# Ledger of designs, part 35: VH-VL binders against a9kqm9

Target 1, 255 residues: a9kqm9
Amino acid sequence: MRIIISPAKKMVENIEALPVCGEPSFIDQTNQLLTYLKSLSYEEAKEIWNCNDQLATMNFERIASMNLKTKLTPAILSYQGIQYQYMAPEVLEKDQLEYIQEHLYILSGFYGILKPLDGVTAYRLEMQAKVNLSDKKDLYEFWGSLLYNKLREETDFILNLASKEYSKCIERYVTEDVRLVTCVFGERKGEKVIEKGTYAKMARGEMVRYMAEHKISTMSEVKKFDRLDFSYDENLSNETKLVFLKGESNVRDRK
Below, E stands for the ipSAE of ESMFold2; O stands for the ipSAE of OpenDDE; V2 stands for 0.75 times the mean of E and O plus 0.25 times the DockQ between their complexes.

## First folded at step 19 (VH-VL; framework fv_emapalumab)

Design n01 (at its last fold request DockQ between E and O 0.37; V2 from the best seeds 0.00; counts 0 for: pae O 5.3 > 2)
Fold by ESMFold2, look of step 19:
Formats: sequence, structure tokens, C-alpha cells
Structure n01 (fold): chain C 255 residues (1-255), chain A 120 residues (1-120), chain B 111 residues (1-111)
Amino acid sequence: as target 1 above (255 residues)
Amino acid sequence: EVQLLESGGGLVQPGGSLRLSCAASGFTFSSYSMSWVRQAPGKGLEWVSYISGSGGRTYYADSVKGRFTISRDNSKNTLYLQMNSLRAEDTAVYYCAKRGYSWYFYFDYWGQGTLVTVSS
Amino acid sequence: NFMLTQPHSVSESPGKTVTISCTRSSGSIARNYVQWYQQRPGSSPTTVIYEDNQRPSGVPDRFSGSIDSSSNSASLTISGLKTEDEADYYCQSYDSSRHYVFGGGTKLTVL
């Protein structure tokens, strides 16, 4: 099994936090993207980053001085946000850390796909960014099947904990020999499941931690997830979609 | 050279409060999680509390949970332990300890310690 | 829920070799790395072994660490004993629910 998760927009550089243990698999493609970003005017880059002048100025300076080989931070510590807070990777035990390094991948518009302990620099490039890469209309075309092929070489079962923006990089290319199963974390509102973004991110991070703590490798074990008051709902789920509902954990235990 | 220097220990009555400080130098303080570890007179080492480099994550030993608060000021390179509702069994030398540069859990440097005595 | 058990004291003559054991009561000793700290009388602890068998800079190579999975224990071995090695020695491991776990300590006397 392999687990995919989203990156975060906010990143920190902290070269003394914890050790880097690897290089991104697609560093050559990342260098192509870096060259492209360095070719942009300030106004062009600001439009791609879709941000205010404060952030655009910061990222423009960042790109100008960027070196993909120095001042690196482990990817899973560099990304900031509630998903990563709930994973708490800096306090995983030895066997739990080995689990995530073997099973977990972080998707990235800039790096493609990352192991948790790969060394990264801070960047801003969302997968949906409106880029113009001469013979590719967007980053989904730029990455093509490279990211899926990397996963397919290693597994026939992908657990999707990423947002749609990022999981599309994999979903577009999935072949019949690989199961891709998406976890949905939400609340029941009548006939529908409503995902609240903050709670979904918390649950995705907690699921990674839960899986590492229990060395989970099967879908039946994933269905037992019950943290943050979520519980698996079999009626809303199917072979490719595992639905977890908030506030219903007791129902499963008592039926 | 890494240096950790605790201060703020002293004699306090049961139920009282005390705030310990640990001044850090010789490393990038904000990059490393820090801990307090205590040692009662004639006894062994006991971990007390942990704080992440950013200060956003804290843990406590069950014996102090709800009474002690760990914090840090990264602009002043200082670690703190606020101790409330002190009991006789909190009497100990309190060390600040730095997590090593590793994904695994060890302390690579310890301070000199500050003595806290809780007695009537 | 595990304990790390050390002998209360050990002694040996200068120039000889001593081994201090650290036995984990439940779960594998290999589940997390084991560290060793030296504490001389009146002083704070210092690290002599981390990650089972690594020495910090400045710790002489006569200090070594090892793991024995069959006895579920870690060992600190000090060869060529010197009088300055007289100290208390603590092993330490980790548990994500209980955090840093220390052994009870071993007093080493160099006769």
C-alpha cells in the first residue's frame, strides 16, 4: 500500500530541524520548472502565485536565490498546516517513522512526488496554477503519467488522502491493475455528506498517524479508523470510496 | 559550544508556584525541541515536559499534567517551566535538555540544573 | 507500560572492562533506539551513547553500546576503565504515549 497526501501552501526553511534522508525523485523536472519560474516577470509570477504584493515579492526573491541542493528541510516538516500538525511527524517512534517513509508520498506541483524525508526548499506553485509551459498547457500535462508510474512500480493499492486538486495527478492515469481508494471525511446532512475543509485536513493527518501507529496495510484496517469522532459509514461507502462521518462513532460500535 | 543554563529554583511552600528559565546559546534554539527532566534527591532521572521547536506542540508527564506549563520565547532563546500547585514530591533538580539532531529521541546536551525544594 | 531495568551498582578495577545492562520489560528493545547518559557526582548528565551504538564527538571509543534482542536488553560497555569513569549511568528509550523513559540508573565504582 501507498498513501498520497497534499502539500500545503505555507512552508518553512529549517535546515537544523531534523535530518533530510533523500532527494526528490523528479529533481530534473523540478529544475525545469525552476528555470521557467525564473524566466517570469514579477507581474507574470504574481498572477501565477495568485497572491498579494507582500507574498509575491517574497516568492520572487525566493526564486531568484533558490538552490535545489542546499538549505534543505525534510518535506514533511517543511509543509505547514493543520494536516501536518495532526500528523505530528517529529514525534513518531522509530518503527512509525519507517512506516511513513515506506508508505507515504506527498504530492507537489513543484517536486511532483516526495517521500516524507526528502530534502526540499520552500516554494509557491499550486498544481492548478495557470502556467504556460510552451508545449504543456498546465502542470497536470507537465507531470503526465510520471507520478502514477512511480506509484504503480511499488504498489497495486493507493489510499488517497489528498485533495482533488492534487489527486487528479494520479486519478487521470490510474490503470485497471491498481486500486485507488479515496477517504472522505464529512458530516451527514440529509442525503449528502458535507466536507468541512479544516476538519477534513485534521482527519487526513490523523489517519496517517493512526496508520503509522498500527502499521496498517489493509483496507479492512483502514475502515476501523475512529479518531476525532469520525467513524466509517458502510452505507455511504463503496469499493473506491471510504466515507467517515463525524459524530457517529458510537453507531458502528453498537449495531 | 552549546550551553544551557537553568535558573529560578529555590525554596517554596506546598501549593506555591515557581517559574524556571533556561537560557540557551551555541545553537539555533528555534530548530530544536526542548525538554525538562528532573531528578529528586538521591533518585533517578524523570522526564517532565517537552516542547517542539516552534512551541506549537507540548507534552507532559502524567505526574505534572495540569499543574506545569512549558513554554519558550524563541526571540530570547529561553525555555520556561511554570510550576503551579507544587507538592513535596516535586522537590528535585530540574534540567533543561536539548533534543539531538535526529528523528530519534535522545538528548545531546543538558543544562547544569536548578534546585527546587518544596517544603513547609 | 514498559520498564527499563538496570543493576543498581557495578564495580571493576582500573584498566578492566565493565558492562552495564538495560532490560526492557515488555515489547521489543529494538522498537526504539536506546541512549546512555553519564552523570558524575554533583554534575549534570552527559550523553555517551545515542541510537544504540553511536558516540557523540569527544566520547572515547572505549565506550560502546550494543543491543541483544534475545535477552531484550541494551548494554553499555566501558573498556580500559579509568577512575574518572566513576559515575551513575542511565539508559533511555521512548514511547509515544509515555515519552522519554529512563532506566533506574547504575552506579559504577572503579576500585
Scores: ipSAE 0.644, ipTM 0.842, lowest interface PAE 1.8, mean pLDDT 91
Fold by OpenDDE, look of step 19:
Structure n01 (fold): chain C 255 residues (1-255), chain A 120 residues (1-120), chain B 111 residues (1-111)
Amino acid sequence: as target 1 above (255 residues)
Amino acid sequence: EVQLLESGGGLVQPGGSLRLSCAASGFTFSSYSMSWVRQAPGKGLEWVSYISGSGGRTYYADSVKGRFTISRDNSKNTLYLQMNSLRAEDTAVYYCAKRGYSWYFYFDYWGQGTLVTVSS
Amino acid sequence: NFMLTQPHSVSESPGKTVTISCTRSSGSIARNYVQWYQQRPGSSPTTVIYEDNQRPSGVPDRFSGSIDSSSNSASLTISGLKTEDEADYYCQSYDSSRHYVFGGGTKLTVL
């Protein structure tokens, strides 16, 4: 089993945090992206980042001086956001850390795919960013099937806890010999399931923690997730989608 | 050089309140989780509370849960422990402790401690 | 949850080797790292071993840590015992429910 999650937009550089234990698998492609970004004017870069002037300036200066080999932070500790707050990697136990290091991957527009303890620098580059690099029109084209193939080499089962923006780079290349299962965290509104971004992010982080705590390896075990008032709904789920609903008392035994 | 300096200890009556402070220097304060560890006179070490670097996560020993609150001001490089509803068994030297440079939970630096005495 | 049990006291002569045990009551001792702290009389604790067998800078190599899964215990070994080693020693590990867990401490007397 491999678990995929989204990165966060905000990143911190913390060289005092923890030792880096690995290098991104596609560091060469990342270097290619960095070189490309360094070649851009401020206006061009700002267009790619699609952010305000303050963030654009900060990131422009960051890219100008960026070195992918120095001042590295473990990936899992670099991203800041609700998902990572609830994952709470800084308080994972030894065996839990080993679990995520083995099973968890972080998708990234800049790095492609990361293991938790890969060394990274702070960056801003969303997967949906429009880049014009060589013959590629965006990062989805740039990465192509490269990220999926990385996962496929290791597993025939992928648990998708990533947002659609990032999971697309995996979903579009899934082959028949690989099972991709997506977790949905939402609330029932009539006949619909509504995913609220904040709660979904919380749940995704908590799910990773839950899986690490219990060394989860089966879908049956994933279905037993019951944190943050979420519970598995069998009727709304299928072989490729696990739906968890918030605030409902399910009369069905999930065990 | 890492330095941790506790303050705020003193004599207080049962049921009273006290706030401890720990001034930190010599490291990027916000990058490290901090803890309070106490030691009753002639007794062993007891972990009291934990707070993450950002302050987003806090943990408490069962013995102090609901009565103590750990917090931090990263702009001031200061750790706090608000102690309410104090009991005689809370009498101890309270140490500020810094998390080590590791993923795993150990303390690499300790303050000198501040004495809290709860007595009628 | 688990507890860490240490002997109340140990004694040995200078130059000799002493071992202090720390036994975990439940769960595997290897599940979480064990640390050791030294506390001299009238002083605050200092770290002498972390992550089972790592020494912080400044700690002499006379100090070593080990794990024995068969007895579900960790051990602090001090070789070439010196008078300055006289102190209380605490083992420590982590539990998800209790977070930091300390042993009861061992008083080492250098005879």
Scores: ipSAE 0.143, ipTM 0.660, lowest interface PAE 2.3, mean pLDDT 93
ESMFold2 (binder alone), look of step 19: mean pLDDT 92; pTM 0.926
ESMFold2, look of step 21: ipSAE 0.464; ipTM 0.764
ESMFold2 (binder alone), look of step 21: mean pLDDT 91; pTM 0.922
OpenDDE, look of step 21: ipSAE 0.020; ipTM 0.505
ESMFold2, fold request of step 23: ipSAE 0.400, 0.417, 0.395; ipTM 0.731, 0.756, 0.756
ESMFold2 (binder alone), fold request of step 23: mean pLDDT 92, 91, 91; pTM 0.927, 0.920, 0.926
OpenDDE, fold request of step 23: ipSAE 0.006, 0.000, 0.030; ipTM 0.500, 0.479, 0.556

Design n02 (at its last look DockQ between E and O 0.59; V2 from the best seeds 0.00; counts 0 for: pae E 9.4 > 2)
Fold by ESMFold2, look of step 19:
Structure n02 (fold): chain C 255 residues (1-255), chain A 120 residues (1-120), chain B 111 residues (1-111)
Amino acid sequence: as target 1 above (255 residues)
Amino acid sequence: EVQLLESGGGLVQPGGSLRLSCAASGFTFSSYSMSWVRQAPGKGLEWVSYISGSGGRTYYADSVKGRFTISRDNSKNTLYLQMNSLRAEDTAVYYCAKRGYSWLFYFDYWGQGTLVTVSS
Amino acid sequence: NFMLTQPHSVSESPGKTVTISCTRSSGSIARNYVQWYQQRPGSSPTTVIYEDNQRPSGVPDRFSGSIDSSSNSASLTISGLKTEDEADYYCQSYDSSRHYVFGGGTKLTVL
């Protein structure tokens, strides 16, 4: 089994961390994207990044001086955000980190796919960015089947904990010999399941921790997830979707 | 050079409160988990509390849960321990301790300690 | 939950070798790294061994650490004993339920 998760926009560089253990599998493609980004005007780059001038200026300068081989941070420690806060990789024990390195992949618009301990430098490039490179109209076309084919070499079972923006780069290419199963984290409201993005990110991070702590390798074990007051709902689930519902007592209704 | 400087210890009556501080320098404070470790007079080391680099995760020894609160202010490079409902058994030297590399669970630097005495 | 058990005291003559044991009560000693701390009278603890057998800069190579999976224990060995080695020594490991766990400490006397 392999687990896919989304990256985060916010990244840090941690020179004090242990040396990285690996190079991103698609570094050549990352070099192509870097060359493309360096060719953009400030206004073109700002449009690609879809951000304010403060962030655009910072990232424009970052791209101009970027070196993909130096000042690297392990990917799992570089990404920041609520998913990574709840995953809390700095508190995983040695054998749990070994589990994560074997089973977890982080998706990235810039790197494609990353093992947790691959060395990265900070960047900004969301998977939905409208790049125009090598006759490709977006990053989904640019990456094509490369990311899925790497996963297919290693597993016949993919657990999807990524957002749709990122998981589409895998889902489009899934073949009959690989099972892809998506975890959904939501709240029951009447007869509907409402997915709140903040809670979903928390749960995705916590699921990674849960799986690492228990060395989970089967779907039946995944169904036992019970962190953050979530529990598996058999009736809303099917062969490709595992639905976890937050308990009624945790539904916010403050006035 | 890494430095950890505790303060805020003193004499307090049972049921009282104290707030300990630990000023950190010489490293990127927000990148490292921090702990409080105590040592009663003539006794061994006892871990008290832990806080992650971001402050998003905290853990407590059973003996202090509900009475002590660990916190940090990353903008001031300062670790805190709020100690409420103090008991005679809390009498100890309290050390501020820095965790080493992210996935290693050891303390690579210790402060000098600050004494808390709980007595009538 | 596990305990780390150390002898209460050990003693040996200058120039000799002493070994301080640290036995884990449940679960494998190799599950997480074991550290050793030295505490001289009136001082805060300092690390003498981390990651089972690694020495921080400035710690003499006569200090060494080892793991014995068959006895489920860690050991701190000090060769060429000096009178300045008199101190309390604590082993430490980690567990997800109790977090940082220290041994009870061993008083080393050099006579």
Scores: ipSAE 0.006, ipTM 0.527, lowest interface PAE 9.4, mean pLDDT 88
Fold by OpenDDE, look of step 19:
Structure n02 (fold): chain C 255 residues (1-255), chain A 120 residues (1-120), chain B 111 residues (1-111)
Amino acid sequence: as target 1 above (255 residues)
Amino acid sequence: EVQLLESGGGLVQPGGSLRLSCAASGFTFSSYSMSWVRQAPGKGLEWVSYISGSGGRTYYADSVKGRFTISRDNSKNTLYLQMNSLRAEDTAVYYCAKRGYSWLFYFDYWGQGTLVTVSS
Amino acid sequence: NFMLTQPHSVSESPGKTVTISCTRSSGSIARNYVQWYQQRPGSSPTTVIYEDNQRPSGVPDRFSGSIDSSSNSASLTISGLKTEDEADYYCQSYDSSRHYVFGGGTKLTVL
């Protein structure tokens, strides 16, 4: 089993961290992207980043001096956001760290796909960013099936905890020999399930932590997730989607 | 150079309150989880509380849960410990401790500590 | 939950080797990393070993850490004992319920 999650927009650098345990699998492609980004004017780069002047300036300067081999931070510790706060990688136990290192992948617009302990530098590049590189119109085209193939080589089961923007680069290439299951964290509103971004991010992070704590390896075990007032709903779920509802009793316990 | 400087300790009566501060420098404060560790006079080390780099996660020892609150202001590079309903057994030197550079649960730097004395 | 048990005190002469044990009461000692801290009289603790057997910069190679799963214990070994090594030593690990867990400490006296 492999677990995929989204990165965070905000990143921190811990240049004093101990050596990282690995290198991104597609560092050459990342270098290609970096070279491309370095070739852009401020205006062009700002358009790609789709951010305010302050962030654009910061990132422009960052890219100008970026070296992918120095000042590296473990990927799982570099991303800052609600998902990662609730994952709380800094308080994972030894065996839990080993678990995520084996099972967890972080999708990235810049790096493609990362293991938790891959060394990364801070960057800004969302998967949905519009880039014109090597006759590719965007990063989805740039990465193509490369990221999926990486996962396919390792597993026939992918648990998707990533946002749609990032999981899209995997979903479109899924083959019959691989089972992709997406977790949905939401609230029931009538006959619909509404996903609130904040709670979804919390739940995704907590799910990763839960899985690491219990060394989860089966779908049945994933369905037992009950943190943050979420519970599995069997009726809304299927072979490719696990739905967890906030504020409701677990369907399994009602039987 | 990493520096941690605790302050706010003093004499307080049982049931009283006290707020400790730890001023941090020499590292990216927001990138590291911080903890308070205390040591009663002539006794061993006891972990008190933990806060993640962003402040999103906090943990407490059972002995202080419900009475102590850990917080941080990353803009000021300062760690806090609000101590309420203080007891005699809370008497200790309180250390601010920085998470190590590696992944997991060790402290690489300690402050000099601040003494809290709870006595009638 | 678990506790870490250390001997109250150990003594040895300069130049000799001393070992301080840290025994975990439940669960495997190898499940989580063990750290060791040195606290000299009147001073704050300092890290001498982290992640079972790693030495921070500035810590002499006379200090070493080890794990023994058969006895469910960690050990701090100090070779070539010096007067300056006289201190209290604490082992530390992690428990999901207690978070950081310290041993009771061992007073090392250099004779």
Scores: ipSAE 0.044, ipTM 0.631, lowest interface PAE 3.3, mean pLDDT 92
ESMFold2 (binder alone), look of step 19: mean pLDDT 92; pTM 0.928

Design n03 (at its last look DockQ between E and O 0.67; V2 from the best seeds 0.00; counts 0 for: pae E 11.9 > 2)
Fold by ESMFold2, look of step 19:
Order: structure tokens, then C-alpha cells, then sequence
Structure n03 (fold): chain C 255 residues (1-255), chain A 120 residues (1-120), chain B 111 residues (1-111)
């Protein structure tokens, strides 16, 4: 089994104190993207980053001085968003970290796919970015089937904890020999299950922690997740989707 | 050269408050988790509190939970401990301690300590 | 939660070897790294062993650490004892419920 998760926009660096255990699998593609980003004017880069001038200026300077071989931080410790706060990788015990290194992949618009202890440098490039490189109109076209093929080489079972923005780069290419199962964390609103983005990110991080703490290897064990007031709902789930409902919203309105 | 310098200790009455500071230099402060560790006079070491490099996760010993708040200002390279509802048993030298790596659970550098005395 | 139990004191002659034990009350000692800190009177602690058996730069190789899963304990071994080794020694480990736990400390006397 392999678990996929989204990155976060906020990242930290430390080149002297953090051990790096590997190199990103698609570093050559990352070099192509870096060269492309360095070729852009400020205005072109700002459009791609879809951000204000403060962030655009910071990232423009960052790209200008970026070296993919220096100032590296392990990926799982570099990303700082709310999903990573709830995963809390800095307090994983030795055996939990070993579990994560064996089973977890982080998706990235810039690196493609990362093992937790791959060395990364801080960047800004979301998977939805409109990159125009080698006749590719966006990053989904740029990455193509490369990321899925990497996973397919290693597993026939993918647990999807990534947002749709990121998981789309895998889902488009899934073949019949690989089971992809998406975890949905939401509230019932009428007849629908609605994901509220912040709560979903919290739950995805907590699910990774839960799986590492219990060394989960089966789908039945995943279904036992009950943190953050979520519980598995058998009736809303199917062969490709595990639905977890937040307690205050798991009762249907009966009229 | 890594340096950690605690300040803000002193004499306070039971029920009072103090805020400790730890000025850090010689390393990238935001990349490391930090802890407070205390030692009552003539006694052993007791871990008090932990904060992640980003400040997003905090943990407390049961003896201080609800009374103490750890925080950090990464722009000023400073760690804080807000101590409220102080008790006589909180009397100790308080050390600022730096983790060795952001995801490993040991201290590689310790400050000199600052004395907090809680007496009526 | 768990406790780390150390002997209150140990003593030995210069040139000899001592071993200070650190026994974990619950959960496996081997699943979490163990550290050892030395503290001389009036001074801050310093690290002599981290991650079970690693020595920081500047710590003599006569200091060593080990883990024994069968007794659920860690050990600090100091060979070739010198007078300057007289200090209090603390083991430390962790888990997510307490994060960090110190042993009670061991006073080493070199006679």
C-alpha cells in the first residue's frame, strides 16, 4: 500500500541541521521547470504563482538563487500547512517515521512526487499552474503519466488523502490493476456530503498520524479512524471511496 | 556558535505570573523545535513544554498544563514561557533547550538557566 | 505515561568501568531514542550520548550507550573513569503523550 497526500504552500529551510535520505525521483523534470521559471519575467511569474506582489517578489528572488542540490530539507519536515500541523511529523516516534517513509508519498507541482525524507528546497508552484513548457499547457500535461507509473511500479493499492487538485494527476491514469481508494472527510448537508477544506486538511494529516501510530496495512483498519469527531459511514462508502462524517453532521434530516 | 540565553526569572508570590524569554543565536531558529526544562533546587531535570519550529504544535507536562503557555517569535529568534497561577512547586531553574533536528527528540544545546522562586 | 528509573548513585575507582542503567516502566525502550546528559554542580546539562549510542563531537570514546530490549533498559557505560567524570547523569526518552521524560538522575562518584 501507498498513501498520497498534498503538499503545503508554506515551507521552511535548514541546510545544516536536517538529514536528507534521498533525492526526488523526478529531479530532472524539476530542473526543467526551474529553468523555465527562471526564464520568466516578473509579471509572467506572478501570473503563474497567482499571488500578491509581496509573495511574488519573494518567490522571484528565491527562484533566481535556487540550487536544487543545496539547502535541502526533508520534504515531510519542510511543508508547514495545517495538514502537516495535524500530522505533526516532528513528534513521530522512530517506528512511526519508518512506517511513513515506507508508505507515504507527497505530491508536488515542482517535484512531482516525493518520499518523506527526500531533500527539497522551498518553492511555490501549485499543480494547477499554467506552465507553458515543451508544448504543455499546464503541469497536469507536463507530468503526464509519470507520477502514476512511479506508484504503479511499487503497489497495487493507493490510499488517496490528497486534494482533488493534486490527486487528479494520478486519477487520470489509474489502470484496472491498481485499486485507488479516496478518503472523504465531510459533513452531511441534506443528501450530499460536503467537504469543508480546513477540516478535511486536518483530518488528512491526522489520518497519516493514525496510520503511522497503528502501522495500518489493511483497509479495515483505515475504516476504524475516529479522530477529530469523524467516523466511518458504511452506507455512503463504496469500493473506491471511504466516507468519514463529522459527528454533529452524520444524522440525516428526516421529513 | 549556538547560544541560548534565558531571562525573566525572579521572585514571585503564589498565584502570580512571570514570562520567561530565551534569546537564540548561531543557528536558524525557525527550523528547530524548542523546549523548556526545569530543575528544582537539589532535584532532577523535569521537562516542562515543547514547541515545534513553526510554532504550530505545543505540548506540556501535566504539572503545568493550563497554567503555562509556550510560544515563539521566529522574527526575533526568541522563545517564551508564560507562567500563570504559579505555585511553590514551580520554584526551579528554567532551561531553554534546543533540539538536535526538527524531527528528532534530543537536546543538543542548553541555556544557562534562569531562576524562578515562588514563595509567600 | 511511563517512567525512567535510574539508580540513585554509583561509585567506582579511577581507571575502572561503570554502567548506569535506565529502565523504562511501560512501552518498549527500543522504539524511542534514549539520550544521556551529564550535569556538573552549578552547571547546565551537556549531552554525552544521543540516539541510543551516538557521541557528540568532543565526548571521549570511553563514554558509550547501549539498549537492551530484553530488560527494557538503556545503559551508559564509562570506561577508564577519571575524576572529572564525577557528575549527575540523566537518561531521557519520549513518547507523544509526555513528549520528553527524564530519569531521576544518578550521582557518579569516582573514589
Amino acid sequence: as target 1 above (255 residues)
Amino acid sequence: EVQLLESGGGLVQPGGSLRLSCAASGFTFSSYSMSWVRQAPGKGLEWVSYISGSGGRTYYADSVKGRFTISRDNSKNTLYLQMNSLRAEDTAVYYCAKSGYSWRFYFDYWGQGTLVTVSS
Amino acid sequence: NFMLTQPHSVSESPGKTVTISCTRSSGSIARNYVQWYQQRPGSSPTTVIYEDNQRPSGVPDRFSGSIDSSSNSASLTISGLKTEDEADYYCQSYDSSRHYVFGGGTKLTVL
Scores: ipSAE 0.006, ipTM 0.517, lowest interface PAE 11.9, mean pLDDT 87
Fold by OpenDDE, look of step 19:
Structure n03 (fold): chain C 255 residues (1-255), chain A 120 residues (1-120), chain B 111 residues (1-111)
Amino acid sequence: as target 1 above (255 residues)
Amino acid sequence: EVQLLESGGGLVQPGGSLRLSCAASGFTFSSYSMSWVRQAPGKGLEWVSYISGSGGRTYYADSVKGRFTISRDNSKNTLYLQMNSLRAEDTAVYYCAKSGYSWRFYFDYWGQGTLVTVSS
Amino acid sequence: NFMLTQPHSVSESPGKTVTISCTRSSGSIARNYVQWYQQRPGSSPTTVIYEDNQRPSGVPDRFSGSIDSSSNSASLTISGLKTEDEADYYCQSYDSSRHYVFGGGTKLTVL
C-alpha cells in the first residue's frame, strides 16, 4: 500500500533538522523546472505563481538563488499547513516514522513525488500552475504518467488522501492492476456530502497519523478511523471511495 | 555553542504561582522543540512538558496537566513555564532541555537548572 | 504506558567494564529509541547516548549503547572505567501517552 497526500503552500527551511535520507526520485525533472523558472521574468513568474506582489517577490528571489543540493530539509518537516499540523510529524515515534517513510508519498508540482525524508528546498509551485516547458502547457502534461508509474512499481493499492488538484496526476493514469481508493471527509447535508476544506485537511493529516500509529495496511483497518468526530459510512462508500462523515455514528461499524 | 539558561526559580507557598524562563542561544531556536524536565531533591529525572518548534503542539505530564503551561517566544529565543497551583511535590530543580532534532524524542543539551521550592 | 526500570546502583573498579540495564515494562524496547544521560554530582544532565547507540560529539567511545529485544531492555556499557565516570545514569524513551519516559536512575560508583 502507498498513501498519497498533497503538499502545503507554505514551506519552511530547517537545515538543522533531521538529516535527509534520500533524494527526490525525479530530481532531474525538478532541475529542469528550476532552470525554466530561473529563465522567467518577474512578470512571467508572477503569473505562474498567481500570488500577490509580496509573495511573488519573495519567491522570485528564492528561485534566483535556489540550489537543489544544499540547505535541504526533510520534506515532511518542510510543509506547513493544517494537514501537516494534524499529522504532527514532529512528534512521530520511531516506528511511525518508519511507517510513513515506507508507505507515504507527497505529491508536488515542483518535485513530482516525494518520500517523507527526501531533501527539499522551499518553493512555490502548485500542480495547476500554467507552465510552458518542453512543449508542455502545464505541469500535468509535464509530469505525465511519471508519478503514477513510480507508485505502480511499488504497489497495487493506492490510498488517496490528496486533494483533487494533485490526485488528478495519478487518477488519470490508473490501470486495471492498481486499486485507487479515495477518502472523502465531509458532513451530511440532506442527501449530499459536503466537504469543508479545513476539516478535510485536518482529517487527512489525522488519518496519516492514525495509520502510522496502528501500522495500517488494509482497507478494513482504514475504515475503522474514528478521530475528529469522523466515522465511516458504508452506504455512501464503494470500492473506490471511502466516505467519512463528521458528527455521525454508523451502527454497522461498531462491530 | 548551545547555551540554555534557566531563571525564575525561588521559594513559593503552596497554591502559589511561578513563571520560569529559559534563554536559548547558539542554535536556531524556532527549529527545535523544547522541554522542561525536573528533578526533586535526591530523586530522578521527570519530564514535565514539551513544546514544538513553532509552539503549535504542547504536551504535559499527568502530574502537572491543568496547572502548568509551556510556551515560547521565538522572537526572543525564550522558553517559558507558567506554574500555577503549586504543590510541595513540585519542589525540584527545573531544567530546560533542547531536543536533538525537532521531531526526535531525545535531549542533546540541558541547562543548569533553576530551583523551585514549594513550602509553607 | 510503560516504565523503565534501572538498578539502583552499580559499582566497579577503574579500568573495568560496567553495564547498566534499562528494562521496559510493556511494549517492545525496540519500538522507540532509548537515550542515556549522565549526571555527575552537583551538575546538570548530559547526553552520552542517543538513539540506542549513537554518541554525541565529545563522548568517548568507552560509552556504548545496545538494545536486547529478548530481555526487552537497553544497556549502557562503559569500558575502561574512569573515576570521572562516577555519576547517576538515566535511561530515557518515549511514547505517545507519556511523551518522555525516564528510568529511575542508576548510581555508578567507581571503587
Scores: ipSAE 0.028, ipTM 0.655, lowest interface PAE 4.3, mean pLDDT 92
ESMFold2 (binder alone), look of step 19: mean pLDDT 92; pTM 0.940

